# Ledger of designs, part 6: VHH binders against Putative pumilio homolog 16 (APUM16)

Target 1, 332 residues: Putative pumilio homolog 16 (APUM16), of Arabidopsis thaliana (Mouse-ear cress) (q9fie9)
Amino acid sequence: MANNNSFSMSTMFNTIQEILNEEPLTVPSPPSRGGYSLFHIRKAEMDIQRIFNFMTGSEDLKDDISVLDTGTLMWMASLMTSDCDYFMVITTNKNGSKTLQKLMGMSDDMDVFFFEAIMRLFIHVMTDKYASYVTIQGMRVFQQDKRELMYDQILRYACFLAGDQYGCIALNEIITDLDDPYYRDQLLDIVANNALLLSNDAYGNFVVQHVLKLRDSRCTRNIADKLCGYCVELSFKKYGSYIVERLLEAGDVPMATVVLDLLACKTEMLIRLARSEYGNFVVCKALELTNEILTADLFYGLVNRLMPYRHLLHRSPRSKIATILDSMSVPN

## First folded at step 18 (VHH)

Design y3 (from w3 with E103S G104D Y106T D107R)
Fold by ESMFold2, last read:
Structure y3 (fold): chain B 332 residues (1-332), chain A 123 residues (1-123)
Amino acid sequence: as target 1 above (332 residues)
Amino acid sequence: QVQLQESGGGLVQPGGSLRLSCAASGFTFSDYWMSWVRQAPEKGLEWVSTISGSGGYTSYKDSVKGRFTVSRDNAKNTLYLQMNSLKPEDAAQYYCAKDSFYSDSTRYPFDYRGQGTQVTVSS
């Protein structure tokens, strides 16, 4: 028999309603300093329910934001950020995330509340489908001192975020948007320094691919350097082969690095790679990209190793390598 | 000293159920968000689910949503993971983890210290 022990959004709302239906507690006497009464809990929880309904409502509420005065907006910011659960419930809702993004940047004083909540919950915000866009908006609209602290957190957890289903998407958007060369270059260096680990990860490989697409020559060289000696190993693997293909496409130097790595292995290993589930695409792309007069030495190196085994390559379903070898002219 | 002790793993057939437990000590349990992470053979750590300190917020990796339920009992300092409709891809060593993402000594945000508990799904 399955048990349902999870706490959910609907359970949270139902719990609040039960508290609101209870009789108020008496206010403690002055000698019990810092006393606490259910009346104060009930008021705050009722207010948070109203804020939740406002924040998670339809986009029609965008017009409602422009009507509200600064005092009301400040009160809302304070209350929705007063508890970690409140903040996460609002920001992980699609409409709640969008509405919060509209509030951010309106007032530096309000932004203090949002910044502190985001930083308290940074990893949990960054790995959520909708809440991560609240952090991205903060990176766009907060004052520079806050943005720098957020960049520091991004740098610190970049590899963890890259390995997460939603974190990798958010990280890629930050990489695209980040204009500050001091932080951008450091982030690119972290990705490059961890390229081997990330290239063979189900989500991290998309971050490496994204960085290569930026066509930053220093970062691309750093990635090629870190992957040098591993291109054959990577090419046998589902995620690693994507990276090797992208590196082949990233310019003459990274392409040469990959092809020389392929040529450094024994012929029998190269043939195994060419017939493999993922490696055949790498070898095919290497042939296609080196088939030029300026790279004839690389092309010739590959063709000489593969041509004697052309008949075995024909036995591989859907592989283009044998067809390429049959149709290619090889200059002397 | 932080201590986390996982239990409740075992061998089940596809579609079966297990309930994992994690006994926590050496810290104020209710102050910390807790997570389950898992490691399949020859693979890295994979986040599975998170629950807030109060239990008011939970989150799950998409592949386990609707099948797994995380919960906690703050009076007993115990974290739970109810796993239903188990699949072969769920087979892994499961670890209970405490949030630790403000530590300068690591770039991994979860503190997992237990032996873990093995979940095996096979015919």
Scores: ipSAE 0.531, ipTM 0.819, lowest interface PAE 2.1, mean pLDDT 82
Fold by ESMFold2, last read:
Structure y3 (fold): chain B 332 residues (1-332), chain A 123 residues (1-123)
Amino acid sequence: as target 1 above (332 residues)
Amino acid sequence: QVQLQESGGGLVQPGGSLRLSCAASGFTFSDYWMSWVRQAPEKGLEWVSTISGSGGYTSYKDSVKGRFTVSRDNAKNTLYLQMNSLKPEDAAQYYCAKDSFYSDSTRYPFDYRGQGTQVTVSS
C-alpha cells in the first residue's frame, strides 16, 4: 500500500484547521528574529493562539490528538514550551492539563520539551490545581533518567509542597505511586523528620496522615519519635488530634509513646484534654486500645487519673470515656 | 547585591484594603519571576502569589483569589500586591521574593531578603 506523507500531513492539518477555525499551519524558517518578516511574525503568533485554543478546548479533543503525526506533535510541543508564560497558561487550564497529559509519553523526543518546561517551573507547576497532574503524569510515563531528576526535586522541596493546598495533594499521589525504595524511603524520612511542623500545618497534616496510612513500620516509628513529648499539645488541636489518633492505631510502640505522653502531664491537663473538643477522642481511643492484658499498666494508669473526675466527664456530650469508666471495678 | 524593600502595610478593619509595594534593585527586575510570601505568628512562611517576569502569568493561593491582585511595573522595578476584602487570617508579615528556583541549590524556592511589612486586621 503506497503511503503519502504529505497526504497524511495535510489531512491532519485540515482536521486541526477545522478545530482551530481553518487557519493554515506552516513550519517557519529558523529566524534570526531581527530579519523576520511581518508575515512570519503574524503567522507564528497566530500559530500559538491556535495551539492554545486547541489545548484548552473541549475534553473530546483526545480523538484528534491520536490522529496527529509525530512531526505535528513535535511542532506543537516546541511552540507551547518555547515561553514559560505559554506553558503555564496552558497547563493551569483544566482542559489544557488533561490534553497535555494525553500528549505525554507518546514520544521520548517530544517528552524532552515537556520535561524541560516542567523542571524550569517545577514549584509553580506542583502548586497548581491542574498543572500538578502534568508532573504526576511525567513521573508515570517519562524515561527513568528524567524521573530520577524529578524525584530529586520532590525530595528537595517536599516540606514546601506539603504546606501547599495543591502541593500536598500532588505529593500524596507521588508517595502512593512511588515504588523505587531508594527515593520512596528518602521521601518518607523527610516527612517523618518534619512531622511536628507538618502536623501543625493546615495542609501538611494531610501528608503526615497519608504516610501513617501506608503502614510503613520504620516511617511510623520515626514519626512517633519526632512527636514524642508533643502529643498532648497536638491533641488539643483539630489537625493534631487526628495525627495522634493515627499514631495510637499504628502499632504498639507508637501507641505507647502517645499514652506515656498523656500520663506524663498533670492530672488537671489530662482532664482538660479529656473534656476538650478534639482531645476527648484521643483519650477515648487510648483507653480502647490499651484495654488488654499486655498494656494493662497503661490502661489503668489512664483510668486511675480519670476515675476521680468521672462526674465531670459525664457532663461532656456524647463522650465514651465516662461509659468506659462506669464499666470498671473501682481500685483500692 | 539584591535588595528588596517592602512597604504599604498597616492596620485595617476586616473588609478593608491595603496596597503593598516592593522596591527592587541590584538585579534585572524584568528577567525574574516575583512572589509574595507571608508569615503569621507561630507559622512557617506561606506562599501568597506569583507573577512572571513579563507580567503575563499570575497565580494566587486559593484563599486570596479574587481579593488580591499582584502586579509589577518593570520601568520602576516595583512589585505590588493590592489586597481587598481583608480577613483576620490575612494578618501577617509580608515579604516579596525573587524566584531563585532556576539556578539555586536552596531547599526553599523563594529568595526573600527584605524586612517585610506588617499587615494587621482587627475588629
Scores: ipSAE 0.501, ipTM 0.805, lowest interface PAE 2.3, mean pLDDT 82
Fold by OpenDDE, fold request of step 23:
Structure y3 (fold): chain B 332 residues (1-332), chain A 123 residues (1-123)
Amino acid sequence: as target 1 above (332 residues)
Amino acid sequence: QVQLQESGGGLVQPGGSLRLSCAASGFTFSDYWMSWVRQAPEKGLEWVSTISGSGGYTSYKDSVKGRFTVSRDNAKNTLYLQMNSLKPEDAAQYYCAKDSFYSDSTRYPFDYRGQGTQVTVSS
C-alpha cells in the first residue's frame, strides 16, 4: 500500500502561510522621523541624493569611504536605513549593494542599522539579484546574535527562497558559508524534506543539486528517500535528470534507489526514458555505475530490460546505452 | 480581520491583457508592502511582483518584467496588477498578499492572501 503521500503544493503553501502568520520577531522600531523643519527636510533631501550618488557611484569608493569619519558614516547608515524604499533603491543597485557590503562590518553600531533594515525587508532583500549579497555579507560580518536572528529567518523562508530566481542563489551561498552545524543541518533537512517539490521547480532544483554536491550523507540519503518512486519522472526533465544523476553518483544507497525506480517502471516508460533527451544520460550513467561486482544484480536487471529493445536504442544518435548493450551481446 | 479579495482574472488569448485588482481591508493598507503571487496547476506558489507601502519601490519576476506593472491606490485600499502580452506560461491562480516585512515601525505585519483570481491564457 504505497502511501501516496501526494506532496500537495497546497500543503506547502499552507505551511508557508502558517509560518508567515507566526508572531513576528520583535524587530526594534526604526527611529521615529522627528519633526524636521522644512529646512531640515530640504537638507535631508539633498543629503539623500548625495548619499545615493555616493553609494551607487561606479568609482572604487574604498578611498572615499576611508576618509569619512565614523560620525558621518553612522549618520549615513542611519539615513539610508530610515526609509525602506530608500534602502531598497540603494541595495538593489549593483554598485549600491557593493558599497553597502563594504560599509558593513566597519562598526558594530552601524551594523545595527543595516541589520534592522535587512530584517524589515528580509524577503525582498533576499530575492533581489544584488541586494541578497548584502544579507550574505551580514551573515559574514555581523555579530553572532544578529546572525542567529537572520538564520531564523532563512530557515523560516527556506523553501520560498529556494524557489526564487535569486533567492536560490543566495540560499546556496548561505548554505556553503554556514559554519554552525545546528543551522546548517536544519537547512539541509528543510531542503531534503522538500526535495520532490524543489526538484520539480525551475529554481529549487538548483538548491537540491547544490546540496547534493556537498556530499552530506545524511542529507543525500534523505533526498533519495523523498525522491524514491519519482526518479523516472524527474529524469525526463532537464534539471531533474541532473538531480537523478547526482543521486546515482552519491553512493550505493542513492544509486540503488534510482536504479530500483528504473527497474520498477513500465517497460515502455523505461525505453522512452532511455531514448529521451535527458533521460538517456541517466540510464547510461546507471548502467555505467552499476557495472560492478557488488551491484551486478542491478546492472543485469537493467540490461535484461533494455536488451530486447536494443534496436530502438540504436536509432538514437550517439546512444551510449546501445553501445553498452552491444558489448554484453558478444558471445564469448 | 485582514481581508484580501482578488478580481479581474479571466480567459485571454496569448498576447492579451488583463488587469487584476485586490481589495484590502482590516488593516492600514498604506503601511504594508503588498505582493502578487501566482500558482499554476501542479506548480508551487510563485512570486510575481511586489510594491512598497508608498508605491515608491516595485519589483518583478524576470519573466514578467516589461509586461506586468504593479500599482496601488492607497486611498481605495486597492492593489493592481496590469498584465500585458500574456503568455500561456502566465496562466495561474493569482493572489495578492500582505507582506510580513515592515513598512511601518509600529506594526508587526502578518502574511495574508485572498482567495485568488484565475487567469487563463489559451488560443
Scores: ipSAE 0.101, ipTM 0.613, lowest interface PAE 2.4, mean pLDDT 84
Fold by OpenDDE, look of step 22:
Structure y3 (fold): chain B 332 residues (1-332), chain A 123 residues (1-123)
Amino acid sequence: as target 1 above (332 residues)
Amino acid sequence: QVQLQESGGGLVQPGGSLRLSCAASGFTFSDYWMSWVRQAPEKGLEWVSTISGSGGYTSYKDSVKGRFTVSRDNAKNTLYLQMNSLKPEDAAQYYCAKDSFYSDSTRYPFDYRGQGTQVTVSS
């Protein structure tokens, strides 16, 4: 009973990867290649290598895509997506990603292969520096039904992606590209609902900042609501301070939210913030904006709290706050 | 039922090493990509590393590259994470995560995670 050990494409790809990559990957022992002629195996290996070289080759070679017939392209697509390891090796390559992006959208039939591969490896693709652009491209060129399915995945993993070094970039790009209010709003809601968590995250904060830059009133308000009571703490942090500054600039309601937090905190904390590396900009901006829009109660509230400590604020390098306070001081 | 059980966490000094393990059951382990993710207090879930079903492909977060090594023993249905030169910023609850592949009739990626194991890095 000839144990028809089914040829594992994964084994082939692993072997090729070892050859192609500068860093040797630990390759599992090749399965017993029983039943396939050496010729077939070699041909397959050659094809895999050729495709890899084509995909990862220099941009100058990409003009060759136009010379390839539809059948060949379909075959290539099929082969590239037939094994997850192989697909990832191509997509995580800078040139491979670019080439794949060019292939996407050329044919709906071909896109099916790419779509399936992306969906299968969705998180891995989205969190990779170069592969994430393949997904972004898919969201641009795939048929609506496929995009919707991809949206569903993005929604599902939005918070996770936001906290990822490359996922956050991809997510921001997707949010920007979204033309469907249904999906866009949902993503914005997810970001807003997790604003505190994301604002404190090394990468998530970029997503919050990005969303605030979009100037969606509903989302901005929601973010303000979620960050209410935490603006002072955030302002001590580099990226947090940027978020708080954006909230101050976002409108009356978000501004008020931030200023109220500043007014509600302990005096010692406020002074520390005003003298801090990043917080000083927040406090200064709060003073400037409240003065500009003539929110007298908020402005004078801040002034009154800070004024007794103006001497401390003058000791801070480049303190604009002190200057503002001095301008309010009635000459005795 | 898919079950993942993490172990190997603990308290280490900066520069120390830990080896995490994840015992998997309830599915064909070798058919699925596996990942390590972590969550620090008041932070979101963060991806750390991934390994393909065969182990032929691995990926790492940039901050852990050169320090962490993911591996798997398919015969033992176990996923590993060797963590060397640990830093305070590596302190987190670490989770083993199962990726979804077309091995199941559902093309919908489901992620399963264990209960996690705590890694603390302190002098």
Scores: ipSAE 0.529, ipTM 0.818, lowest interface PAE 1.0, mean pLDDT 86

Design y3 (from w3 with E103S G104D Y106T D107R)
Fold by OpenDDE, fold request of step 23:
Structure y3 (fold): chain B 332 residues (1-332), chain A 123 residues (1-123)
Amino acid sequence: as target 1 above (332 residues)
Amino acid sequence: QVQLQESGGGLVQPGGSLRLSCAASGFTFSDYWMSWVRQAPEKGLEWVSTISGSGGYTSYKDSVKGRFTVSRDNAKNTLYLQMNSLKPEDAAQYYCAKDSFYSDSTRYPFDYRGQGTQVTVSS
């Protein structure tokens, strides 16, 4: 049973979660509003702390939100978004983010506050582990005019977000949730146009992989076009190899693109790739997928290039490539 | 015109420390969130740290948490980055960047940045 260690998005999430030591965030001091009596200031301070505790408290408080009247919720929303520091402290908290997501969509009036706060701090929110989900939720529940403005920002900063540790996750979620073809296609175009850069990036590669999993023919073809001539180089890299494997599996045109790169490279490079830690899987997959009547020329092209070096490939433990080649050397 | 000037970069051994400074002019410094970003050779621009206008909020890339500290002196219009326990992977050109608001017509985040200061980490 070939443990097809297929990269799963779940693995990415788990890896990212394990790295985050949750340091307790300190509540920022309320802004000194000159016109409030000491009493008002104290009350305001108390309110700020209460709201923080409420927002960042355990999920068991979910029932408490439903008991709050609309006026109170509006006031809370206003207060939470009145200061950017305060908003970020709440939003970057795991529980705070979740609670905020629950508040979003309850009323259009309240959503205005959240929308404005998100927009002011857009990059900071989108690149945070927990705060990014607030934006995602906004994209689900906000009015169309607000969502459009948010889309514009996402498009504007898509490449940057793709290369960010948490931004790439948020971006993938947004891509998945998009139901508007106009915005979806634009975002896919941005990813495709920057496929080479993103594929070589520590986080951007996940976005490319994700987009390929969506199996959009146009996008996949565009990605293949952009990666044409670079598939061999990418295949030496762990995540690059996954991208190339996805292209091989995507259809005839992307598959041909990859295989042609393999056929066009120097023999020494091809053999090195076939023996490499990650590249061996790419070469093996290429052989497996081309071993069909319609792609026989590609298959035999690969076989002919690899066959003289079969002895080197046998030195690699459990080389599937060598096995395939051996099967071809048996004279019918 | 927004002007940012980074300084304090240099060559350090692994485990060493550097303090970067950024002098800001051409805008109300205290009104803006500021960030440090870096670019290593053959890599894209990477976010490192952010500090709010008041200094009451700070954030860090996971890989630098506990090692780097961002601070600011609004009276001096200066941003700082204390870097401790430096690693080879921290080697990069470091930039001070003025955060862009949604109203800004910037194409890339942190477009308002200085010329940068080079940090090299080698044994």
Scores: ipSAE 0.712, ipTM 0.903, lowest interface PAE 0.6, mean pLDDT 88
Fold by ESMFold2, fold request of step 23:
Structure y3 (fold): chain B 332 residues (1-332), chain A 123 residues (1-123)
Amino acid sequence: as target 1 above (332 residues)
Amino acid sequence: QVQLQESGGGLVQPGGSLRLSCAASGFTFSDYWMSWVRQAPEKGLEWVSTISGSGGYTSYKDSVKGRFTVSRDNAKNTLYLQMNSLKPEDAAQYYCAKDSFYSDSTRYPFDYRGQGTQVTVSS
């Protein structure tokens, strides 16, 4: 089937122009001439259906949106944002999101409608797979006053968004794009100050990992400080172990913080960690990264604690720790 | 004063069904989007589903799509969650919540105040 039920762009354009060119309903006007809405319930339902079909239709059929006149585009923006349901049904559709992103930035007056709808529905937009990219596009193309209000909402709900399946992805995109130091530093501070909670979260750990990849030295130091004393506990956990591995990779000071945390626990706990489902990867990475001239004290600190228990570590099939220790045995 | 009363929980076998209800009062129910959130022992609060004020828009966490259906009756000020094909992973305390965006003192966008209702799935 070759898309035979879909309106072509020219057919869609004519349909929209037909709606705009229809004579008003002949129902009696109120004495004031302006007592009726521009849209009757049945007309609004038909208009919304046509707008939905246009916005969510094939991307190939929308290759010339700029052909539509400003009045038509303004009317579409007004109607699709006039009701929260209309806006969400359109923007959570894959094609609807892409089409809306193309409309954004074309006119500052039209963008007011999109901005108001986004702000009214901010959390629901930001936690959707497709609609969240409408908000990201707004932060790229809207005027500064609107962008500032959007950043205020991001800051307010950052921890909630970080804990959401799609919100964490959207938040990471915003962190990547954010150049304004006033908002960027506040957002990084919120992530760092909540690093322990987020590191234990199924989605929040991805935000902490993303922030560490930015290599912002102050934020990385703050995260390391907040997680100091917790690295062993985190390393036993699925999500926490990812964060500890990222800290090990984040620079010499965060790496030292992690390794000293590992060395500070009792030997029995360190061995339990080295044999654990997730902690063995942390210990292995710590050995690999400290095996250098300038970190020899950390490396041998770990080796000296682990070597007496090498045979217990051989019984753990998930890790190369025992292999690393074996390679250090005295040659004959 | 906002009041939310959850009911309909219980013990079911895997694959079973339950229908949760939430009676709402103290606010104009139809003006607010409503959500279901849940909390399993030793886990954080997890969003499950949302429904718009009119009921015209619904959304679901991916793991419950096709199994759970949210609905509302604005004449009765009641929110529902039909849960089918229940799995052990669905066992939790379920709360209904009202949207509370731009609330003066909260960084969590949902206002939940009920005691919740317990769903237990025997394995």
Scores: ipSAE 0.529, ipTM 0.815, lowest interface PAE 2.0, mean pLDDT 82
Fold by ESMFold2, last read:
Structure y3 (fold): chain B 332 residues (1-332), chain A 123 residues (1-123)
Amino acid sequence: as target 1 above (332 residues)
Amino acid sequence: QVQLQESGGGLVQPGGSLRLSCAASGFTFSDYWMSWVRQAPEKGLEWVSTISGSGGYTSYKDSVKGRFTVSRDNAKNTLYLQMNSLKPEDAAQYYCAKDSFYSDSTRYPFDYRGQGTQVTVSS
């Protein structure tokens, strides 16, 4: 029986020495208060507020969790996960999140408590700035059966998470960390199948951009296919234009898909796009990327539509397109 | 049957305040986490705030932190949203929603059933 005395070693007791909300216990022999031994008394006397203070304390004091005995850690894990409110208050705290991440993976039995709490509160954990990293840590350190259940929830709520300010960041971290092709490919397929909706979203566009950066040819093709027919519409929008530029850069086939979409619209619309706040960058990039021998038909398709309006494009504050047209050495 | 009935919307000047209410029935209100979601014209549904069943945990979208306060009265089965320092970007139809995370039938974690209440912010 070599239990560490967590009361004397815990940050939960550091800043308020003279005002404890618990009756102090004397230690040389068991008093009539508190029972038979100090180790037994210590477990019973820990309370939720003291655990909260310990968990949310500064990083330099958290090394005490690494020296606590397994029985004390199991008891703390049980208490902090027994109350949904308490778990969320701890995990949404920056230091509480970091401390919990250090506890995870230390014991499979302790991890059951963390897993059950995370799963009960999954979408609330995943959409928080700090608590989402507790879930990400679980996916790194939990046993495979637990990780599979967590990925099932990710797949179920992928579009919801992608549209959330912090959920999109957490989802991108998970996409980066995924090493299981079964779950990775399903997640990429969900993003691709919803690419239009996500590309029009203030946060979802970052998820589409992230998966395009993976350079997975199947996912990139699926995204291009789903966005075909919408590239002009998207290019007028701040976040949609980012996606179209990423497709242009993603390879010859996605680039051709985008450029053919641009060429399919009426000339008046293409000129509006070329002069627009966001679309001018798309048209400029399309010209730059198609200016090669193998894509000459796409390049001159664009040039032939734009050249009659070269002087109008010079009047635009976005005149880089006009500069490209000037370099053609063909007077109109 | 689950029923959620929102009220308290209206027209307000920028910087003004409104208090939304949601009367809930057909379920044990205190057992469920509740949320406010909103939908601006021609935009998707946006989460605003969540409160736990006991009221001991609250969370807010960053753009409303410090301006909005969610609360609940479990004895009256009523959810509230106090909105202060209102901005034009807060204009939307506001819905109260029950946590539906364990429902197999939806990929959206919030169950909203009410007609909503309109918040309009104009100079």
Scores: ipSAE 0.538, ipTM 0.820, lowest interface PAE 2.1, mean pLDDT 82
Fold by OpenDDE, last read:
Structure y3 (fold): chain B 332 residues (1-332), chain A 123 residues (1-123)
Amino acid sequence: as target 1 above (332 residues)
Amino acid sequence: QVQLQESGGGLVQPGGSLRLSCAASGFTFSDYWMSWVRQAPEKGLEWVSTISGSGGYTSYKDSVKGRFTVSRDNAKNTLYLQMNSLKPEDAAQYYCAKDSFYSDSTRYPFDYRGQGTQVTVSS
């Protein structure tokens, strides 16, 4: 029963989220909700604080959005977006972001305000934990012309966003949600072209991993090409090793690229890799896959390089590599 | 022409404090969001903190939250970064940057920055 430890994208996201969820942003305590039913709030009675409270209030209050008239909503939208500070305070709030997302798409006229605010503060919004979801929602519900302009910004700042703690998450979501092949392909190209840089980045590596999971053949090949000659080095790193493993699994060409790097490196380096914390998985996977698909030349190439050092590999706890090599030493 | 001049960097021990300053000229300082960014050796440029034109909004990289404080004096056209409880990983060249918004489509984020000031954290 092969424990397919399929590191599900969900686990990575969860891990990233867990890392991100540690310190609750001390949201200034919302002013005490005086009992005034939001239902009686006439347009003229809504002030900045009331709007803030409404937007950042509990999810239970969000059902009240449906009760607000169009004029009031428009006014609220206008007011929220009239000041960049105010807009950011709302959008960077967890509840505020959610409420704003609900307001988006209700009317084209309202969306203009949101669009303009997002575009003006594009980088700040996209690199925020909660505000980035507002942009994502905009990409879903805004008119085509607005979405195109947003896409242009995303393309422009794609590499920057990929290297950002929250931007990388937003970018991955956008890539996944994109239904326009033109923009999707452009984003994939940017990721592929910067694959080496991103693979070595603390956050960018998640974008590369994500893109590889999409199984776009063209993109995967391009990534493999860019990482050619660097697979061994990457494999010593935790997230780098994941990228290399994904390349091994992506198809014949990416697999061959990785294996050839393994075969081309110095023997000492290969053995060090095979014994390393993360690299041992890469080498093992390479052996398994090359054996499975009967790429005899690649498989035996690896075996021949590793076999003289089998004794060292046996000293590694739970070394699957040693087991594979032992199976090959039995004289038929 | 936009001019930014950083100062206040130096050598400190872990746990120490520094206050960086940035003198701005060549634009209406109060109208622009300002950021601090840093670059460590062999690393890329990373964002540290941002403050709005009025100072009413501030944001921080998670790793510096609670330790760093950004502020500004619009009357003096000066941006500040108070850095407390400094760690070795905070060592970098720090830059003051004028934020680029949608209207400035020709610039990459933080392109308008000064020469920087060096922060070294060593025991």
Scores: ipSAE 0.729, ipTM 0.906, lowest interface PAE 0.6, mean pLDDT 87

